# Ledger of designs, part 34: VHH binders against q8cch2

Target 1, 325 residues: q8cch2
Amino acid sequence: RFCGSLVSRTFSFHVSWRMEDPLFRLDLGWPKNSEYFTGATFCVAVDSLNGLVYVAQRGDNIPKVLVFSEDGYFLRAWNYTVDTPHGMFVSGTPFEQSVWITDVGSGPYGHTVKKYNSLGDLVQVLGTPGKKGTGLNPLQFDNPAELYVDDTGEMYIVDGDGGLNNRLVKLSQDFMILWLRGENGTGPAKFNIPHSVTLDAVGRVWVADRGNKRLQVFDKDTGEWLGAWDNCFTEEGPSAVRFTPDGKYLIVAQLNLSRLSVLLAPPSGSIGDCSVVSTIQLADQVLPHLLEVDRKTGAVYVAEIGAKQIQKYIPWHSRTPAFGA
Below, E stands for the ipSAE of ESMFold2; O stands for the ipSAE of OpenDDE; V2 stands for 0.75 times the mean of E and O plus 0.25 times the DockQ between their complexes.

## First folded at step 18 (VHH; framework vhh_7ubx_2)

Design z4 (at its last look DockQ between E and O 0.02; V2 from the best seeds 0.00; counts 0 for: pae O 10.1 > 2, placed apart)
Fold by OpenDDE, look of step 18:
Structure z4 (fold): chain B 325 residues (1-325), chain A 122 residues (1-122)
Amino acid sequence: as target 1 above (325 residues)
Amino acid sequence: QVQLVESGGGLVQPGGSLRLSCAASGFTFSRYAMTWVRQAPGKGPEWIATISRLGDTMRDDSTKGRFTISRDNAKNTLYLQMTSLKPEDTALYYCARDRIYVGDTKPLSDYRGPGTQVTVSS
């Protein structure tokens, strides 16, 4: 009778909660002059190549788009052809910059995705200006929330911020639909207020499905549903999602919680469950709506509609201890 | 290869009726929403109606009372029943697989059939 003492190796997962140094610090010096924020700031985009920050704000008889330098100086603004901006994205080469704005307004330029040059000239309109989509109309958006343009010029649009479409659309560079996913619902690949869209480095499309309190992931080439994260969003769904430049983390905004969350990016392969590594709790009613990450610096810009400002967060560079030899 | 072939167009008098058909091949028809669009000379493409794979329909208000979209998945065929036709309905009518064109000025040509001509004239 060999009483083999099952030595229960209590693997003490010493989760050393090393108080990991905050991943980000607030840059109080940005912008240099905050008086240019005259409306509710809804979205922000970064031209990492040229060191420019584009801001869109809502309000009557105010500039709808503001342009700042990376160091916080106001450069220019325009207010024409923008009704009610919601999302913003900057794409481009060292030679040409394009500013994309989604418009959820009811005015003559509403329900569109518009391309501007760096000077604020309207270059392209996608959708039917001033016409709300019907959900099945192939020619119209219904409150397009945000877009992402990849390095090849392909576009990913989340369409349906409270509208009927509730969809993710991939467009070619020439604006042909490559694939479309989503309808109103709670199941896989269905949406309730798809609000933000981004890509990771391994070719997955991440969508903030705000109303369903989850992130959904799709293959960028096929549009196949790959998975979803919901366990990190039990209180409120994500309103914004971006990757850090190194691809290690996702930065997520939860609007009404006035919270930013830093999530661990999944490895290549299965999406699995989400893990929160850090949170930035903002003041009540600050309402972080959308955010952008500077690909060069790793700085995070957050459009706060409640506080009516853009905040800049800078990565805490861990001082590599000079290993003195 | 995806193929769409429209038929049933022709000359009709005002107040008349036509039934358009679109034969689909080269893809699983039942998995796609389908759309009718039309283009009159000198005008951009105009959306008429869309039908989901399950038969849900959305229609433009201008034709909603007169035009009916339907489908037979067993036959891989899309239909447009047109009634009370008006001269303003004169156009080339296209069947399109549910591909969304996001610009009013962009033709649906890459995802539609060659079209069938409908002419409403006294």
Scores: ipSAE 0.009, ipTM 0.303, lowest interface PAE 10.1, mean pLDDT 88
Fold by ESMFold2, look of step 18:
Structure z4 (fold): chain B 325 residues (1-325), chain A 122 residues (1-122)
Amino acid sequence: as target 1 above (325 residues)
Amino acid sequence: QVQLVESGGGLVQPGGSLRLSCAASGFTFSRYAMTWVRQAPGKGPEWIATISRLGDTMRDDSTKGRFTISRDNAKNTLYLQMTSLKPEDTALYYCARDRIYVGDTKPLSDYRGPGTQVTVSS
């Protein structure tokens, strides 16, 4: 399942170390303070500019949001206005940081997408706290799963995890709806549990359409459907998707398989079919839910709800061989 | 004005093949995703296949091994190649330009052709 033979009988020289080296390795030293993982860890976000890692976990009478340094030391936590977190994203500048958290379920803070400053103060609420809905004015949610915030401040929200909406919503930085796609279904631009959303460097929006066992792709400006990948997900749909910062790979989690997959990024034109480059098989019941890739370093942080932890993977960088075919 | 005109339908024996065409005019065909839909008597519309502006495709599972969508942007034409036809494929087949919703949930417009009849009977 994890790998096939890399060797072709046509090789007569040692050609490339890349085919024999892993793309990522586990950072065994992260975090330094794992004792703070006291619940089920559902999501993780990274502030690359300030070297901070945010973690959200679920459980009774525990801190819901944890903040670590990039070196892995616990810094602070908060609980207020967070009940059943599902997804997170960090956006902002070196002087102004925003932490976005989606909250789900029937609790008093559920069905919202909320913005916090770095100290945990609530500064913005989207949706109607504690009340699911389908409306657009005011904008309501039904178990919003995740969001992605572009450098322009424009936002992409997948709404949601097991709710009625099954949609991808693009918002301006002032939270006006720019476009929307989706309803429950299997056809193009329809969803079943749209669970994760990310953006590539060439203006495409990627959605992990988990229940349909596929990734779907849209134009970030118009919302036009651009294609789908399903051939890598025949056993189980993706729960999480992110691009590496160099644009070469996608990192995908498959929750119940306890698997991470590295996919080759498609060309800027037609996306074709997906190709698995590498697979990391985790121990049974680890349950990788959502993940984040540090935009600066390429480090991959994986929230593991079964193992109740966050693991960090680091990319390999080494000199290429002197010759090649 | 957007205009879509289907052709290539007709009566065919089970196991036979047909190629449907959809001629597009009144818009820049190469900038839009295009879709084939069919509607059998007494049934609602059924999505068959969609092709993106750059050629990526998705097909309904029930016809995936038998029907192939394609496009020729130089001719402003969308195609559906059908093989191994069955009586249950009997329907009105029409092409459509994909809808985009802006702001409200109301659709912008319904851009489809009048359709071409395909009848599969022994």
Scores: ipSAE 0.518, ipTM 0.806, lowest interface PAE 2.4, mean pLDDT 87
ESMFold2 (binder alone), look of step 18: mean pLDDT 78; pTM 0.777

Design z5 (at its last look DockQ between E and O 0.05; V2 from the best seeds 0.00; counts 0 for: pae O 12.1 > 2, placed apart)
Fold by ESMFold2, look of step 18:
Structure z5 (fold): chain B 325 residues (1-325), chain A 122 residues (1-122)
Amino acid sequence: as target 1 above (325 residues)
Amino acid sequence: QVQLVESGGGLVQPGGSLRLSCAASGFTFSRYAMTWVRQAPGKGPEWIATISRLGDTMYDDSTKGRFTISRDNAKNTLYLQMTSLKPEDTALYYCARDRIYTGYTKPLSDYRGPGTQVTVSS
């Protein structure tokens, strides 16, 4: 009764004096077709415009990429040209969808950042398939971990997970290097396992510098170092980072702690120190790896490599699920 | 011509304090993150602290709590306030402007000053 949300169909209703509403709640009904999660689910991306959720998983003789509707129904899959997926991002217009996938390891399609159309056809390859490298002409990767594509088509790639490069690369929409930062190290603009990358609404690039237990922040236009947050990550570094669409919060995953943290977004100027405003503690060994936030709805999709699934969290005050019969 | 000129070094006793300055010219100082680095004889360079153009700071663990980096953009000057100085803080201290580059196969240009000597000794 005093929960302020849905009445549970399992009689899990509880009465309390006063509760602070959680910022997010688990969507127990998503997905409808969980039988398609047959491997370790490493990453997830959302096409907010068309209501589609893309999932990449790893395993032998299984479809590597799965596509679900926003409502959780399985739609299609592919695996051609996908070996060992690590990160994903969806960008594009209503008439041209781009699904970007990073691929790692020494398989024939590893060490690449690849673009697919809506049918799963490969349309662009960055890097040299199957061959790691540090070079910039041609551009090479060493286990590229994730990317973010801005509305302008400019791209931010973190390169990479356990490789030698340890860098953040910005590309133009035509894949020219605009700037880059990084090498292995602990000082400003140096990385140890740069694992996730996102943008905020005021032109800052945020990198989950996982091995250094921090987030680092850069100007999207110049690549200038703007600060770092480490005080929220003393136990373990972030594996994933995204902003909520209202700009109020960051969502961070910590893999081995099996934890999601909601951080207060910083002001537009100096970033100060981070503040944790909420946590979601998952069961042991769930292992949340990468995550995505739906820019339209604020829903958070979490790829759980230990639990071999994707879970969806929705904002507490968002549209409630339809109440059936 | 980019120039960085450090000053304020000298001899100081253990437990003492010192304030270093770095005067910048030949570029728009307020647009860059600035860094203090030190180098003792026979050792490689050691990063100490960095301050962003808007004042966000980061410190090496060995100097955190003892050293304070700051900047005055109106005077084009970077500062390092050092307190609780120890003999192991003895080094040449220099300021630097990091450079972002667009071709990793080309040499990274780095702008630093000649440094100012800090000697901590009884």
Scores: ipSAE 0.534, ipTM 0.806, lowest interface PAE 2.5, mean pLDDT 87
Fold by OpenDDE, look of step 18:
Structure z5 (fold): chain B 325 residues (1-325), chain A 122 residues (1-122)
Amino acid sequence: as target 1 above (325 residues)
Amino acid sequence: QVQLVESGGGLVQPGGSLRLSCAASGFTFSRYAMTWVRQAPGKGPEWIATISRLGDTMYDDSTKGRFTISRDNAKNTLYLQMTSLKPEDTALYYCARDRIYTGYTKPLSDYRGPGTQVTVSS
């Protein structure tokens, strides 16, 4: 009777939390002159093609939009036709650049999504300027939070930063509604303060459902609900979400925690649970609101409401050890 | 011109029933989803129900089981049968033409009528 003691080798997967080198480092050289930030900086957009950074700030009698170069030089600003900017997105071709701004103001241009050219000329207005949406008009907004424009020109708008709509809207290039998702609530595809929207490379729409402390994911074509991440947001919901250019990570802001989180992107076939791979803890009351990623460089620009600045983070390029031949 | 005209509202006691009608004109009624919404004093518009051009229906949970939306395409008329009415149902009721019927969420409308007042009171 050979009692072979099956030594259950508990493979302690020592997940050596290798202190993975921070994925990002702060670029202290950007901008070259921070004195141009004269208000609370709420959002940032990047023209990766032309190396431009657009900033929107709130305040009285100040420029509402600032334009910087990638290397941090101030270029231009404008202050007309923007009441209270919230979100910003730059879409463009090599031939045409469009700056989109969501406006949550109560002024004559509030509750709108506006398109500007690179010079700051108002080109297009979606919504009814100065009129809060009631949900009865498909093209009226109630505190539109952010938008994303894909390469085909289709638009994704999260509408309801404290407003009544609490929805994700997909528009065609000609501003026809393709589908809508969401209402106020906690269930699947319902929102409480949809605050940020982005796309991944496999055609999923990611929405920061800030009030529900989760990210929700939708199919870009059908608008079908695909899943949600909530396990990473137990303390506070995400205010901003972007992908890294390689699609490997999500960068998420948590406003009141003054924290940036880097999450592992899920595979194409499942959403699953979220996993935090890195965190950048900012100083207290810095209040990162929205962020943008440069698609070319991978640099992350963060609009910090509390600190009244934009910070630039650059990827920590692991020096490939020169394998000595 | 697109026109929607609601009718059938009035004063009713709690537990009572009303049938609202909406007469549509100025567009091909049968091609559009139609919606009932209501607005109580001091509140925003509330979605009640939507019916697709094919007759599929969607209801808000608050009125589900008590209200029935229907349509007669031959008469260009939308209906809302309301039963078991409550004081909380007091509102101006609107018929609305939907621009989009998604089947998944509350549709958005592009036109509505002037509304018909429903008052539920003892």
Scores: ipSAE 0.000, ipTM 0.263, lowest interface PAE 12.1, mean pLDDT 88
ESMFold2 (binder alone), look of step 18: mean pLDDT 82; pTM 0.819

## First folded at step 19 (VHH; framework vhh_7ubx_2)

Design p1 (at its last look DockQ between E and O 0.67; V2 from the best seeds 0.00; counts 0 for: pae E 7.2 > 2, unsure alone 64.5 < 65)
Fold by OpenDDE, look of step 19:
Structure p1 (fold): chain B 325 residues (1-325), chain A 122 residues (1-122)
Amino acid sequence: as target 1 above (325 residues)
Amino acid sequence: QVQLVESGGGLVQPGGSLRLSCAASGFTFSRYSMTWVRQAPGKGPEWIATISRLGDTMRDDSTKGRFTISRDNAKNTLYLQMTSLKPEDTALYYCARDRIYTGDTKPLFDYRGPGTQVTVSS
């Protein structure tokens, strides 16, 4: 009877914080139990309204989607109809919540963008399940990377995590193509591994063009190219991009650098050059893949492939001393 | 009718400079991103630079240090300042209007001018 004591090596990832006034601090209390991460954690989405955090992980015979509370308690999980999750987004009204997952798998549910209800029931499938393609009618995907759904229900999908399409697609609420941008390339509105997509408050679509080491910006209504940031990404392209709730900053992940960068958001008008205001250097091989921002709290959740975990970062509210009147 | 008319091309010696202009008419110039492309004999079209309606630019690395794209919306004119010209820069240079809306995989531009010839030779 060999009682092999499973020495749970608690990998204490020492985040060496460089002395710049950190805009964020790590919440070590989230989640309450990390034992639920049994695979590589690829993406995270936040239901800010209901205080829920959705996580997708990859692995064999494991739950593919995990649901946590904002305070870090495990709530539920499911694995139905999810092959290889890549991106995740939560959209909804106070009455209806939808969880969207991009699937890059080659299985029977792969190469799709799927909608789930809060219970994990499959509600909608975009693309052709189990079949990669470049088609527009019907719409097909080849390794869809991520999606964003705006408050009107319009959807932005970056399709091209190493696939054939390398494109940004805008869909109406009824899933009709409104506009499409992108082919493989280095020019404007061309992509090499469009990997993440988000919107700003002034109606601009931001795309992490990972292989070209840049962010590209488009008008959300017309699909017009507005500009790009490349000067902040000389070492590695962005894998993830989100805005802070106040719209002042962009949070960007660089996967292989194991780095998070906080960039100053441009004002309305020209995009100009990017400016890094802060960086969070993670431990080597942590590999931050995608991230999400809680719209209420400003907390940042980061899916770390290498560390096989989700980390929560909380905004450091510098108490500006109330200059007493 | 949308019209683009390039000018400023010609014969120049290696190391010389040229400034190309593109006069736009028949549309609201300030609402469109604009692009310069060139095509050398026996080669395909080559993208040079794009400028957004708000003045943000993207440029190809091969010419980035030598060529500068700019625009004057009040004059409905696109410019390409070329410096340190090389024989390899010999081509027909086109001004193109970027397509705003693409519901399909069509080209990123919808109109171009007839082009202006640039010849770099000793």
Scores: ipSAE 0.828, ipTM 0.920, lowest interface PAE 0.5, mean pLDDT 91
Fold by ESMFold2, look of step 19:
Structure p1 (fold): chain B 325 residues (1-325), chain A 122 residues (1-122)
Amino acid sequence: as target 1 above (325 residues)
Amino acid sequence: QVQLVESGGGLVQPGGSLRLSCAASGFTFSRYSMTWVRQAPGKGPEWIATISRLGDTMRDDSTKGRFTISRDNAKNTLYLQMTSLKPEDTALYYCARDRIYTGDTKPLFDYRGPGTQVTVSS
């Protein structure tokens, strides 16, 4: 009996006559401390190296950022300099980690992309707090939706969620613009609500172009448009996209359909059309917004703004190999 | 010096087919995305289709199923195969090399050809 929680019945699905085993199963035991979800949970990020899960939520007079262990125990929270969080990303090493948070809306810290240390101290601000803009020097944002930081410290920012910029911006580790694509539109390298961004292992940048019901793909070094997938999103555009650690699959959320989809990853050449491998239909109004995949374990964490929770899915066959155990 | 030269236009009856070609020179054709655009008299330019250097394509919905973009990198040539032509397809058709921004600077040049006229009428 779960009020405000949604449950994928792994047992009933798994024992269904002639059904294939699912690729992922819901971890019903995560989190241990769900009482800390006191607002709308918009985004989640994972520190695979230290086993930490960061959650951002919205609401009045509540902790805006929550930190859990990978086993689901609440550890700490902070509010300072976080108004209306939208997206998150964790980068760094076991000894020095960074938590990046995008902030949107009209609050005093809106329209920014901010870096924190693991204790919640603000260490870097990109954009002009509280003021949307289109400028490039200084770099300004209009509802920046999400970011991805690669191992070299280079950053990919999608800007923005319902704003006027509709662009993908690549920054150096020193926050200099390396390239930029986009404007509002439906053609190649144009966007309508660029909402999520990720990288694959072969140097391609993937953008969830939510309002245009597609994923668009770019060369990470040059920004060249490489193709798009729209045939899996005819009903609604993706709100979130991530790759599994083995590079075999993409995980996609569709917000208003309350649906998660597993797509087959393309080869390094032509991307072709997308192919759905598996679908998880959630209850109506769960509203999966953004998600993150743990690079170490393959676990998928989904921020559900309607259900006001984070749910964790784990790979069906993630057992340790007997020889290497 | 970059050059793009279109050919294959002409007068065709409604329901007919036409294949446009765009010969490219003065740059490494295989490293660029290429685009077909059309412009009817008194109207602004209209995007038709784009093909990436790897062969992935995107087409405007209004011509989807009737027009197909393709490329032959060995011949430095871009193609547009047009079928089921309608009078409203009458326009100047030109190819263009995709624009790429690198930070605060634009690419030095936007490159397009002079175009080839397609006229669909009885």
Scores: ipSAE 0.018, ipTM 0.571, lowest interface PAE 7.2, mean pLDDT 85
ESMFold2 (binder alone), look of step 19: mean pLDDT 77; pTM 0.766

Design p2 (at its last read DockQ between E and O 0.78; V2 from the best seeds 0.82)
Fold by OpenDDE, fold request of step 23:
Structure p2 (fold): chain B 325 residues (1-325), chain A 122 residues (1-122)
Amino acid sequence: as target 1 above (325 residues)
Amino acid sequence: QVQLVESGGGLVQPGGSLRLSCAASGFTFSRYSMTWVRQAPGKGPEWIATISRYGDTMRDDSTKGRFTISRDNAKNTLYLQMTSLKPEDTALYYCARDRIYTGDTKPLSDYRGPGTQVTVSS
């Protein structure tokens, strides 16, 4: 009676968690002096052409806008005509740069989208300063959250960070209304706290619909609804969204999770389901609010309202300049 | 002019199935997202599902798992497959095209069909 000992080969499926090489690394050298962050840092914009980083912060009797070099040197600041900054975007040509700020304040400059020149002079105001929108006028805002300006000068504004409007507005370069999408709700093209807006390379508008825990996608020309991603946001909705310069990935912030997620960008056509490629877990209560990507370097700047700082992340494969010995 | 014509409605027993069709004409069907909505007597319109021009879908949770939206761009036709029908699903079912562009003063009703009646009864 040969008692064949069944050697139960425990196939230890070593799920080799291939530690996917982090796509980004923290740049601890930026900024050179963090002492300039004297308030809660809510948003960041990048002038990729001139190597400038604009930061907006909230607080009393402090500079509301800070300007840094891409190398992390403080350059200048201003505080006038900004009540409560929320979003920021830099648009421009090699000859003219415009800094756009959304203001959610209740003061005399609040509920507006304002354009500044590179020196911090107020050049343009959209909305009615100090007056909340009622939903009747597309150019009156109620807590405008963020804006995006494309290469043609067309503007996309998400209006309704807790306000009444909950909408996406497209404006021409001369600020004419091209189309408007959204009302408060959970259905397609409806919003609950549209918080961030960006464009992809194939002409789709991506909106962080924070309260509905999804990204919604629209045709940039028509405003047609193209789909939504919700499967990546079951825990918390996205607060910020940007594409990498190569268009391969979306970088998304989830505020209260203190998390950055790198998502695979969908091909042209159907957006399909969301896929997470990588996640950067930040410390608790860091609260990444909005972010911007340098189009030239691929660096990611993250406005952290909890940590009261801007963090710079650089792509891992970015060739460290060989500091010549 | 946008024309939408719903069909496939009728009387069905609880637990039954229906397939609704919406024939679209008067616009480039393949460029628009399409939606099914329903309206029961004495109730407001209820959103059921939306499908993008590329086939991406969003669906209301109340009908999720029972109703499936689909489209055939070559036939300019939108479909709603309904299964496990309940008396509560009794309604006039509309096909609607998305309203695009600001300045269109046309009512939303101009972007939907006359509807097809679905009655779920024992």
Scores: ipSAE 0.904, ipTM 0.953, lowest interface PAE 0.4, mean pLDDT 92
Fold by ESMFold2, fold request of step 23:
Structure p2 (fold): chain B 325 residues (1-325), chain A 122 residues (1-122)
Amino acid sequence: as target 1 above (325 residues)
Amino acid sequence: QVQLVESGGGLVQPGGSLRLSCAASGFTFSRYSMTWVRQAPGKGPEWIATISRYGDTMRDDSTKGRFTISRDNAKNTLYLQMTSLKPEDTALYYCARDRIYTGDTKPLSDYRGPGTQVTVSS
């Protein structure tokens, strides 16, 4: 990409990537089968081991979950037991991958966090299908927004997008509450629309506290509050957050600004203030809702509810070129 | 036995400064986030500031720039430096350590001290 002063009708060919060193480029060829995006695409998840990309969309008489290859070829779809999908995550062992989908609203499977095998068969249901609630025994949800599953099988659920709960719940692999933080509010460990959750490599849980225009950070083992970042989100809170696999960056989305931001990952210990490394400004009304980063490749898949598509960004592998004498 | 004991309150003129202290004992202070809360007569508790075990802070906007939370882990002490005090800052100030829900059958309230009174008047 060439960046300079005001454009002119003529220019000499010079390439300088150093003024706007891009960290990612749009994969214009992904997907090969965009005709399958027939509704609002709310979320995306990646099976890095098998090279699969799962997409959930909303609409009448359309496939609710789509599966693509890493190269963008459509493979299969399913609808059964998926009402109003909001978030997704892929977890499992190398031999058995699981697709988790959050479901919201008042449909028969709303207010749940559900597990599917890769063929779309329903395996597990958390929450009370079709019934929102605040209870902890049994655990109920109110528009659960997203989840993250650690390699140990422990789960982190943000609950949720609207409603009464406004909480971060950690579950054991057997779905028992290990700890819980949150209520509606602006103080530490309180939330307003906790919308996305991820982990870093040094044992911190990061929550996109969208309505409070911040990220909040917790110890994954104890739930202890470790800090917050708000100085990068003065215009709008993050709707999505993920770490790059090398641990150097966070990728965040800001829905109504139609913007992606790359933030510098903080060291272990104190998190300090956030620092924006680069920004990708999308067209107006694209509306990036949630995103996922492929653990193996670093590719970023962005679910764009306004544009009704998934776009793939891949790490820029070329060295910064300089064309000089 | 978790104990929190505040000190440093008193009467101060508008525009003045105070430094509150909270002495902690009965737990490993350096492993926990700590909070200052105030409560004025006839009002509910009002969160002021929180500091993580690593020193990262969050402050309420109404006192931002006037109140600074800090900690000295070697002395097991939490501080609140207050400047540019106003009559509306008159309240009982106490420190707290939250309790995290871990799936037990009964809720736990936060640990807090008895508080130290701050009175801003002339």
Scores: ipSAE 0.809, ipTM 0.915, lowest interface PAE 0.8, mean pLDDT 88
ESMFold2, look of step 19: ipSAE 0.802; ipTM 0.915
ESMFold2 (binder alone), look of step 19: mean pLDDT 80; pTM 0.792
OpenDDE, look of step 19: ipSAE 0.891; ipTM 0.947
ESMFold2, look of step 20: ipSAE 0.752; ipTM 0.902
ESMFold2 (binder alone), look of step 20: mean pLDDT 79; pTM 0.786
OpenDDE, look of step 20: ipSAE 0.844; ipTM 0.920
ESMFold2, fold request of step 23: ipSAE 0.692, 0.726; ipTM 0.875, 0.890
ESMFold2 (binder alone), fold request of step 23: mean pLDDT 80, 80, 80; pTM 0.796, 0.799, 0.797
OpenDDE, fold request of step 23: ipSAE 0.902, 0.901; ipTM 0.952, 0.952
ESMFold2, last read: ipSAE 0.767, 0.772, 0.745; ipTM 0.904, 0.903, 0.895
ESMFold2 (binder alone), last read: mean pLDDT 80, 79, 80; pTM 0.799, 0.793, 0.800
OpenDDE, last read: ipSAE 0.527, 0.903, 0.900; ipTM 0.833, 0.953, 0.950

